Miniprotein binders against Uncharacterized protein C1840.07c. Designs and how they scored, part 26

Target 1, 306 residues: Uncharacterized protein C1840.07c, of Schizosaccharomyces pombe (o74480)
Amino acid sequence: YFNVNQLFDHEFIKVFPNFKGNVEAKIKYPTVVYAIGDIHGDFPNALDVLSAAGVVSPVFPHEWTAGNATLVQTGDVVDRGPDTRKLFRWFNDLHKQAEKHGGRVVRLLGNHEFMNAKGDWRYVHPGDKASYPEPSEENRIIDWGHSGEIGNLLLSEYNVTYKDNTTGSHFMHAGLSPEWAYREETVNELGKELLSHFMSREKIPEYLEDFWAIEGPMWYRGLAQLSEEEACEVALNVTKTLNVNRLVMGHTPQFHGIVSRCEGRILLIDTGLCSAYAGERAVLRISQNDTDSIVEAVYRGKIVKL
Below, E stands for the ipSAE of ESMFold2; O stands for the ipSAE of OpenDDE; V2 stands for 0.75 times the mean of E and O plus 0.25 times the DockQ between their complexes.

## First folded at step 12 (miniprotein)

Design x8 (at its last look DockQ between E and O 0.74; V2 from the best seeds 0.83)
Fold by OpenDDE base, look of step 12:
Structure x8 (fold): chain B 306 residues (1-306), chain A 116 residues (1-116)
Amino acid sequence: as target 1 above (306 residues)
Amino acid sequence: SKEDLLFLIYLIEELIFFVERAKELIKQGKYDEAEKLLELAEEEVRFLKEEAEKLRKEGHEEAAKRVEEVAKKLEELIKELKELAEKGDYEEAIELLEKALELIEKLAEEIRKLAK
């Protein structure tokens, strides 16, 4: 709450000496939520689009510039590119910076984070491995373990889902089937348990098998791949169950830019922004006032209302 | 296993994304970008071969054989595609991409049937 009275006190008192009224002009600033999809180890492209959106400075050290806004990253920071460690550190630092301004950075897990935690490094870029001191592979194993920098961040600071109540938006990497929407309250706990088992190189417990499946929270593509009619039916069910207005997710590439389905109920924000995919660089921006939400795809040089 | 099926379906879906995108990029005259997507597709094909070998070790010989057969055909197709692209024969390249998509979609259908 900026008390506008403190700034106007000296000059306003001179002009209206008899104004005894506490004009608490509560300027309600709109709530702003930014979201960025799959990055895949590409710091330059992430920086480019986030700076274009006014979330971070384009100049080193690339500080938080979004004030009290929320930034959501929906997972898949690792794989395909070399800048994994840099990105994880940067997002952690950005969160700390954002908090000083009343903002935050929400960091979510993608399937690639889980795969790496498990020791499935099939998509790890050579530059990522090389970013570790020798012996690089051993040091990377440690880093992604329980005692590692990245591993500790994933276990302590990351979730699978985030619900933003102010905008009525649900965020996650892949998506929720109707069945999993009924169990949404368990998803973050189950995700952390699974992540811990993977880091310990343990076999998946039976009760987690459905979580780590094609229809599970880390892999489900129904909201992206079903027909418009079927996807809208699913989205209506899921949003009703979760008591939200929209579902935001990455995981399924939309190379032409951010896709809105079911009249804005589904927002697909993985645009293949990584240089390996040659997709579009986009950030979702939701601006909420007391009555309405403005949903926009922000690109460098253009803004598209969704 | 449920996890084996997960990765197999995932790899197939990724292949579809990359091949479709490559086709689109070629149609747009963005050949350098299309090549990047074809490289990604080649990696996915290699991983399909690895998954086929896992399936074989787990006793799923018929499924493994089918995945391996399709993966080999895709590998050959992608190689031919790169050669055609280098020669500037983009019409033929698009035809091959369409054939690749048909093969992948057929495999996807077969795997979905096995998962039921």
Scores: ipSAE 0.863, ipTM 0.933, lowest interface PAE 0.7, mean pLDDT 92
Fold by ESMFold2, look of step 12:
Structure x8 (fold): chain B 306 residues (1-306), chain A 116 residues (1-116)
Amino acid sequence: as target 1 above (306 residues)
Amino acid sequence: SKEDLLFLIYLIEELIFFVERAKELIKQGKYDEAEKLLELAEEEVRFLKEEAEKLRKEGHEEAAKRVEEVAKKLEELIKELKELAEKGDYEEAIELLEKALELIEKLAEEIRKLAK
C-alpha cells in the first residue's frame, strides 16, 4: 500500500542513486548499527520489528540475518511481559551467530535488570515466573543469581554503556548527566559492582548510592524530559565530553515512534513496543561510511529519516 | 533514603505515562488497549502506597501522609475509570483521566522538591 517515495525521503534517494539490492547498499555503507529499546518480555513484537528491519529471520527459529552489522539492545528485556527467558536466550544465540559473520549483539543493562537481580520483582509478569518449574520463586532466584543462566549472562556479557567509535554513537538504557558523562569510563565497572552486590542481597556501598539514584546512569531522564533547549544544552555537553556525535537511549517511552532531539544528538528509542503499552514498534538504524551517517527509524512497513 | 525517593519519582512518572497513554487510546477508540494501561496504572498506585509506608518507617510522616492521601484518591479514581469504561462512558472517563493527571502532576512537583 505504501508508495516507495513515502518510505524513503528525498535525501535518502539521492544518496543511493544505483540502489539495486542489499549487496550494493551494503557496499556503499559498510557499517550498519541497529538499536532496539525496551522490550519488556514481548518476544513477538521484538521479532516483528527486528525481522522487518532485516536483522533476524521472520521464519522460525528466527536466526541472525544482518551479516557483520551490530545490534544494540538497550536493556529492559525483563518485566511486564512473559517471554523473559526466551528473549535472553534468543539474544545470546543471535550474538553467537553474528560473531561468525564479524557482527555482534551488544547487550546493555536496564534498570529493570538491576531490580530483578536485587529481588525486586514487583513488575515480573506471571508468565515469566511460571516459566520456571516449582518451586518457581526459588528457581528464578537461582536463575538471576551468580550461578544462574540469566545471572551469568548479565555478569559476563552485559554493560551499562556502549560507545561505537565507527558511527560516533553512544548507547545506554537511561542516560548520562554531565556529571556522569565526565566519569563515563568508570560507569561499566560500577554497574558490574552494583549488580554483584544486588545478586548477593548486600547493602550497596556508599560510593554507589549516587549511581543508583534518580540522576544516576540507570535512571536519568533529563535528555528525554527537559525542554528542548535545556536537553540540548545537556546533550552538547555530554557529546563533547564523550567525543561522540549522538546519544541513544531507551527508558523514557515515546509511544508514537523514535524521537530525535537537538538536531540528532538525542535519539529516544523506547517506543513502548510491548503490547501492554500499545506503542509503536521501531528499530534505530545507523548506516555509516567514511564521510557520513544515515540515521533512520525502521517501523513495520516504513523507514523514516531522522 | 535515596532509593526510596528514586522509586517514588519513578512510580509517579510511570503513572503519568500510563494515564496519558490510556487517555490517548480512549480518544482513538482503542478501548481494550486502554484497559491494559489502566491495569498498569492500578498496579503503580498499589506500589505508591507501599512507598508511603517506607517513608513513614523512616520518620517522614508528613510526606508519607501526602503520598498515601494521593494514592488513595488515585485508587478510587482508577476503579471509577474502569467502571466507566465497562459502561461505555468514555467521554466521562477522559474527563476523569484529566483530573487524575492533574493530581499526579501536583504530587510529582511536591516530591521533586524533596530531591533537592
Scores: ipSAE 0.850, ipTM 0.925, lowest interface PAE 0.8, mean pLDDT 90
ESMFold2 (binder alone), look of step 12: mean pLDDT 82; pTM 0.794

## First folded at step 14 (miniprotein)

Design k2 (from x5 with P2K; at its last look DockQ between E and O 0.79; V2 from the best seeds 0.84)
Fold by OpenDDE base, look of step 14:
Structure k2 (fold): chain B 306 residues (1-306), chain A 118 residues (1-118)
Amino acid sequence: as target 1 above (306 residues)
Amino acid sequence: SKEDLLFLIYLIEELIFFVERAKELIKQGKYDEAEKLLELVEEEVRFLKEEAEKLRKEGHEEAAKRVEEVAKKLEELIKELKELLEKGDYEEAIELLEKALELIEKLAEEIRKLAKEE
């Protein structure tokens, strides 16, 4: 499948130097947004599916190939797998590459990033710990702290939510209850504050307790686990409140592939792509033109319209 | 605490996901992958015991006891399940996973009820 974005590379401008015509016919290339769910320290599987989707090169150094597209990673890069440091660095590098082409990599926080920042390492893969020079545990503590490479990335480059206005899509790790949807404008700040408190091993302030709760932004599974009727009711409320067409989230495993609920208002993109889960490897692709969106699940061997 | 209940609920939900996935993998003939999922289940069951001890320390003795009881039963079931898989008794293995799911789902209901009462 020719990624249409590869065809429109810089060479077209070189071939017709003398076209003095008002090239203001901005061939409005469709806006493309890719999204990948929970990775859990599995670089090979992330690379496999992102390369299959035409987002990155399958050949080292795995460069950005998606032009002016947006890639969203919805959190849970850490835990269960060894490649944590590599993944965080790679996504940061990919963002820098994407920016040169008018694209971007949006990086979101999952509950596992918060857990690790807090010092709850129950799911940390031995290979992740071993990736640090000795003393490995102490060096990992530093790395996830305010002065560390990962800790600094989380505090400076990561958010809890992302709204893509062009596609009318809201992205986050877990989801928003209706109550939290009314407070969406505060979620990123509250998340950053909580993350900082966790890194400092400070007691959570009372006003953050609801943020770090089962129905809070980092844990909420209602859009995935409620009945179709109830989930659709919630999704209608939340999408109206946020002024978006769809809600995209990971966090709740969909081992059979990307799940669309409520006629495409809910997109569940955690497919358990990590080798530990033996799920399907999938990337969400949204292609937006002036009037319509094409929403697709991209797998290594198939594309499914959602 | 709300946080202890948070992790407990999360662990229970993960257990459901992994047990269901293991069952599906067995049905598909993907036994090696099912065994890997069982390792994750075993890990989560260990964490359930840890969370039960936290609940006990917080004064939720009945809930803690219930979580511990379920965790111990799951450990036994997982052991039996591994033996069944080794023998190629896949139908019985599936039945055992269904029993495990029933236990976990009942616990989930109990814990969700407790969380609403706090």
Scores: ipSAE 0.882, ipTM 0.943, lowest interface PAE 0.6, mean pLDDT 92
Fold by ESMFold2, look of step 14:
Structure k2 (fold): chain B 306 residues (1-306), chain A 118 residues (1-118)
Amino acid sequence: as target 1 above (306 residues)
Amino acid sequence: SKEDLLFLIYLIEELIFFVERAKELIKQGKYDEAEKLLELVEEEVRFLKEEAEKLRKEGHEEAAKRVEEVAKKLEELIKELKELLEKGDYEEAIELLEKALELIEKLAEEIRKLAKEE
């Protein structure tokens, strides 16, 4: 049988209490999914919360420590902070490491990735631009295009949505209205088409105008901003349409931590963790066995049931 | 176009989030964090003026003028707010943030009505 204390040095557990809790949860709940929201170029803060949750090593080179778990990053890696290229490379490397253990890193598109691909750089941090050799602007255009390192990752490894059938959880950056939930099977292809048009500096095609709109998948905030009753009506519709138990999204900042609405059907995980927003730093953890799930917000030194 | 209205709505919502957060930070005594957040607010106000020009091109002259008027007033309030924070006049700073929020919320109502008419 399994004894958690036999696995880890007592001094290590004193420093990283969430690490011991992760092992205990794994024994009772063998499937674990983590989710992290908007990062906005802040590698130190992403490292802080992911290491506190036991997903990555707190010690350089900050490798994967979550075994066969899934980590979902829900977009908006770029803008406001300087560490864009480092973050994209880091998550790609973590995915490669996770695969060796039967895990994965699922990476999703945020509206800011689309803005950067189309050349709307209004929020790009000077340090991001400066990370490119001269001529830095031209090299960044190439990097975010069809032939670039970031552009190729976005086209080949990123989706708009992710449905995790084991936990019954649906993940995306912004949110789905009932109309778009009904059409959810089209969302990832439409997102890829829009991204490619943007990288080519092409005018947005008419058939994508409703996708790239305030009520569309990259912008919709109804699940976060409607009254509790109205949001819950939307969530009951959307979860039933998608055949999931819960909807997980970033995009709409919750500065005090992860917010649960509608009896856990709505999970808002953008906590404004980048230093520009000064929000709390949290990671969502969903632990699953054959019969039950536990949904938690993981902070440094504190775990809260949702 | 739909995209121009999209970004205007986004900017207004971001301003509401950030102004409320700045007020919270000041009440919590986190003044350096509030000052840094206000630089982001100032940037968003500049983008409001850019979106107003797009509204004008789309034929919404009255809405464009309203957005420009609110943006100019917000710029004035932000400059005064930064000075108050440097002087430690935190109660007056909170009052200015409340005034800024009222301006932004009224603009939000006007723009949401325009979106429904469109």
Scores: ipSAE 0.834, ipTM 0.922, lowest interface PAE 0.9, mean pLDDT 90
ESMFold2 (binder alone), look of step 14: mean pLDDT 85; pTM 0.836

Design k3 (at its last fold request DockQ between E and O 0.94; V2 from the best seeds 0.88)
Fold by OpenDDE base, look of step 14:
Structure k3 (fold): chain B 306 residues (1-306), chain A 117 residues (1-117)
Amino acid sequence: as target 1 above (306 residues)
Amino acid sequence: SEDLLFLIYLIEELIFFVERAKELIKQGKYDEAEKLLELVEEEVRFLKEEAEKLRKEGHEEAAKRVEEVAKKLEELIKELKELLEKGDYEEAIELLEKALELIEKLAEEIRKLAKEE
């Protein structure tokens, strides 16, 4: 699949240096946003689907190939698989590569990142632990702390939510209840504070207890699990509150592929892509022009319009 | 409570994995189904740990109920593995459906408890 966006950026400006014409033909290239759900330490499957979508090269060193597009990863990079460190480094490198092309990689926190920061390692794959030099457990504790590579990335480069105004899309790991939608502007800061407390093994302040609850931003499944009628009511409320067209989230496995609910207002993109789950490997692609958005699930060998 | 949070999460994960295992068996993907059963076993172990936390918090009846369900699930998983090894896939599916019913009932009970807190 020739990503048409790659052709236009580099060569056209070089060939006609002297065209002084104010053809500010803002050829508004369609804004493209990719999103990938829960990865759970599975680099091969993440690479497979991202390369199939034209986001990265299938050939080492797996460089960014999506030009000025945005890639959103919605959290749960850690646990269940061994490739945690590799994935965190790769996404950080991909962001740096993307920036050179006017693109970016938005990295969001999942509940598993918070759990690991807290020291709940119940789902940590043995291969993840083994990826650290001895003493492996101690080095992993350091790595997930304030001074560690992963810990520092989580505190500096990660958020809980991302709002893409161009496509009118809100991204997060789990979801927002209507009550939390009214507080959306605080969610990223609260998440960062909670993450820091977890890393320090400090007692959670009372004002963060609601954030780390079943209805809270890191755990809420209502948009995935409620009936179509109820989920649509919630989604309508939340999208109005946030001033967006759609809500994109992972966290709740959709093993048959990306699920669209409420006529595209809800997009569930956790497809259980990790080899442990044997789900479908999918990437969400939103292509926005001046008037319309095309929302697609990209699988290896097929594209489904949503 | 944080303990109820993880308990609810574990129960939800169990539902997802049991349903997926059932689907994989129906699709003839038996090796993948066995891998999912390993995940189910792991979650059931964690379910027992969460039951002990509930007990320590004074929720003795709920803790006992979670433990009872966890033990039943362990037995069902063991039987399920044996059925898969024998190629008794129809019976395996029936057993997964029973497991699912058991987990869903527990989910309802725990959600009720969470609303009362």
Scores: ipSAE 0.883, ipTM 0.944, lowest interface PAE 0.6, mean pLDDT 92
Fold by ESMFold2, look of step 14:
Structure k3 (fold): chain B 306 residues (1-306), chain A 117 residues (1-117)
Amino acid sequence: as target 1 above (306 residues)
Amino acid sequence: SEDLLFLIYLIEELIFFVERAKELIKQGKYDEAEKLLELVEEEVRFLKEEAEKLRKEGHEEAAKRVEEVAKKLEELIKELKELLEKGDYEEAIELLEKALELIEKLAEEIRKLAKEE
């Protein structure tokens, strides 16, 4: 059993007060789940907010400091920013470290990962391409393919959705319509099949067309974009169908910070964290004991109850 | 089709970025607004590319409409960059409001087309 008090000394906590909040929350609420939304190739900003939340060390080599907690990253690691390979490697390494402490890093697929796998590189930053030895484009194609470092990680370690029964929380990149919520148990397998077809440059079969559509799991924005009343009707249906208390998603940017809708049933965690979007930097924190949950947005220098 | 999927995505991204750019200017965050406008310009270029795909799929009327909006947005972005360089921020905000109205109307039109299919 990992003792989280060994991670923080008094001088460190004085400088980084959000770490103090994490220690106190862990003692009172032994289960803690963090979630971070779209990163889009911005390692410095991801580091800033994750270290501020106490998930990783603020000093190099920026190792795991969250003990047995879970960190969920909800996709769109790639595109717009240059640090793609560094980020995929970092999150994989953090998962290995977390396992040694009884924790984990859950990594989910965003629509931009699918786009890159299929060869749609319209949003790829030049620095991402430049991270590969020449011929950089050919080496990047290989890296995102069935046997590449990134491609193999996506096929073996990534899912579309994550249901956390301990906190009663469902995580994904985009969102589930009521129709797809009834089929939630199929979503991860269908996503893996689609990803594989894309990596092979194959035409997707007819049964996957509604998956890769505007109302499908990688694109659906209704929970974020419908009116409060309409979104809440959807969320009440979806949470009941999935037997969860809340739905956590990125994909639809909320530039001022994490947004709660429908009395906390909808949590929108894409804050436009990368510098290209000029949005806020935030991490969701869910602290759980046998009877209660505390749901918070963690910013640099403050924590807001949701 | 996948082309309508990306078209809808591009239009929604344009709405997010234009709304954010307007907000940044109102807050006096002009450097951030200028950086975001580079993304808006890129998305408008992709919008023109999606219009050509619509034409190939036989959606000539929709393709022309998307092209018309993309052309207007390119002109607005060029004028907007000049206004920001001159410090004419109130005029820049008005121009962004006009751009947003144009994009939102296009969004309604394209989502209607997608539902028909």
Scores: ipSAE 0.843, ipTM 0.927, lowest interface PAE 0.8, mean pLDDT 91
ESMFold2 (binder alone), look of step 14: mean pLDDT 84; pTM 0.830
ESMFold2, fold request of step 15: ipSAE 0.843, 0.831, 0.823; ipTM 0.928, 0.922, 0.920
ESMFold2 (binder alone), fold request of step 15: mean pLDDT 85, 85, 84; pTM 0.843, 0.844, 0.833
OpenDDE base, fold request of step 15: ipSAE 0.873, 0.859, 0.868; ipTM 0.940, 0.934, 0.938

Design k4 (from x5 with K36S E39A E43D R46A; at its last look DockQ between E and O 0.80; V2 from the best seeds 0.84)
Fold by ESMFold2, look of step 14:
Structure k4 (fold): chain B 306 residues (1-306), chain A 118 residues (1-118)
Amino acid sequence: as target 1 above (306 residues)
Amino acid sequence: SPEDLLFLIYLIEELIFFVERAKELIKQGKYDEAESLLALVEDEVAFLKEEAEKLRKEGHEEAAKRVEEVAKKLEELIKELKELLEKGDYEEAIELLEKALELIEKLAEEIRKLAKEE
């Protein structure tokens, strides 16, 4: 008989409020996937909710504590807040740490990463620019280009979509229309091609115009904004096409917390976490065994079943 | 170009999200947070004026005038809103935000119709 309570005292649990629950859940549900939405340059708020969920340590240097779990970050790390470089480095370090335990950090591209790569800096926070030595703008251009630290990470470590076969979950920043769901196997390659064109300041080729459009993979909001009935019709089509149980996306803010639509087939995880939006701070948790899945929203101080 | 309408639609949608959230924050007594969010609204209104100039270059004179008119009205509303918040006139601030939302939502419908016609 294994009793998790005998391994950890009361004071440890007060410091790490979700630690006990994570250990017990992992024994019964060996596969765990966490997801966090738009961060927009807010390291303290990302740290707050990820540490509350037991994914990272609340103690500096805030290392990985989620064992062999997967963390999916669904893009829009940049803009609005100042901590862009710190966040990109942090998630890269967390991935390296997770690999040592059989886990991973899956990093996905948001539309704001594409905008920054193409030189559209309308939303860049002054603190982000100030993190570079002078001349800060030229150094930031280099950093977001083919030879830069961030640019290389985006080209080598980031995708537009992630399909997790164990949990039957599909993750991305914005969303897929039925047309793009039918072509989902092309989306990651097309995204890398577009990103490279943007870094080179090239006009996008004709075959990428529909990708970089309001109904395309980096912008589509239909699953979040259509009526419940219409969104559910789309979600039933898309989940069947992709052979998944659920679609997880950020991009469309839900300021009061993670939203579930269509009996859990649509999970909206952008909660306006950045302090500039003053939204809730939340992490999605999907726990899986051979027969069941549990889908939850993790907040500081509570967990809500979805 | 298609990309110009893309960012115009995006700006308008962000304006809706931020104005709706600002109204909610004021109702909750979270005035400092509302002021911070209104700074984002100001940025979006400034970008809206820039998109109007791009529309003119592309030959969409009527749409450009409409976008520019809405942007100017929003600028005036934001100035009035800041004054109301400073004086603690929160009920009037909420009403002004509701007026701003109506103006933005009407523009959204007009621009989406333009995008689909192309």
Scores: ipSAE 0.818, ipTM 0.917, lowest interface PAE 1.0, mean pLDDT 90
Fold by OpenDDE base, look of step 14:
Structure k4 (fold): chain B 306 residues (1-306), chain A 118 residues (1-118)
Amino acid sequence: as target 1 above (306 residues)
Amino acid sequence: SPEDLLFLIYLIEELIFFVERAKELIKQGKYDEAESLLALVEDEVAFLKEEAEKLRKEGHEEAAKRVEEVAKKLEELIKELKELLEKGDYEEAIELLEKALELIEKLAEEIRKLAKEE
């Protein structure tokens, strides 16, 4: 796979050897951001759609192929499926690969990651538990704790929110109410504190109770479930507060594919891609140049402009 | 507790999503996938019973009783639904799923009211 970027630097120097000018030809390559919603322990389906979108190779070892692009995963990697450990490792490896190419993998926390950190394993797939050496349950407890592989990844490499300033897009698992949008700068810190308390099996401090509530950042469904008029009002407020053009989130299943609301201000990307849900396999793709953004839902075999 | 209400609301929302999806899958002739969704519904109904017991222990006897009543009705509906699917009575199966949705949505409204009063 010829990285087209390496060819342009060498050929341009050959054609104009004496051009001492800093032609910072800012060939502003379009900034590309991919986003994938809830995976729920299903590596095959995640691989299928990410490979179809050109983010990773369909052939082992499934290497990063998206160059300098950003991939955002919006949380809920765990539960309902067996491939949890494989997925966490894969996304960490993909990030390291992406960095070598000027790209990145942004990893966000879902409510299911918090539940598992708390010790609520009601949705843990038997195959996930079985992926640990015996004693499997004890080893999984360790893995999700402060000293564990997954626990350390969640505390060090994961956030609750991500703002991509280039595309003017805000990403998170569930969503922000207007009240939480005014506090957006605190959300990542509060999320990390809560995660740490859960891992320690400590009682939630009073100041975190609102964070771990139905209207809080990990559970809020208003942008998905409110009427178009009400959701648009909320989205307009939140996007203005955050200084972004669009809000991207998972958490609320859209089994027919990625949903755009409020003329593209709301993008719902949880398509139930896990085999247990039998939803559509989709990846969001945002391509940004200096003047315009193209927002697309990428499916296997079709691309839909949003 | 606020946390118990959080999970109860979440379970109810999940139930709505899964029952709606099961109905859609049946309409599409995707019966094996519909059965997989029904298994998820069964799990959520079992969790509803657990949350009802927590509510009872916390002194919310009326709410607990209501959640338990709905959960038991859903269990009965799911059993009947599986029998209908086995027989190929898909139209009647869809009708039962619609009844299940109505029951769940009513419970959702009741729980949302309770959450606002606390």
Scores: ipSAE 0.881, ipTM 0.941, lowest interface PAE 0.6, mean pLDDT 92
ESMFold2 (binder alone), look of step 14: mean pLDDT 85; pTM 0.833

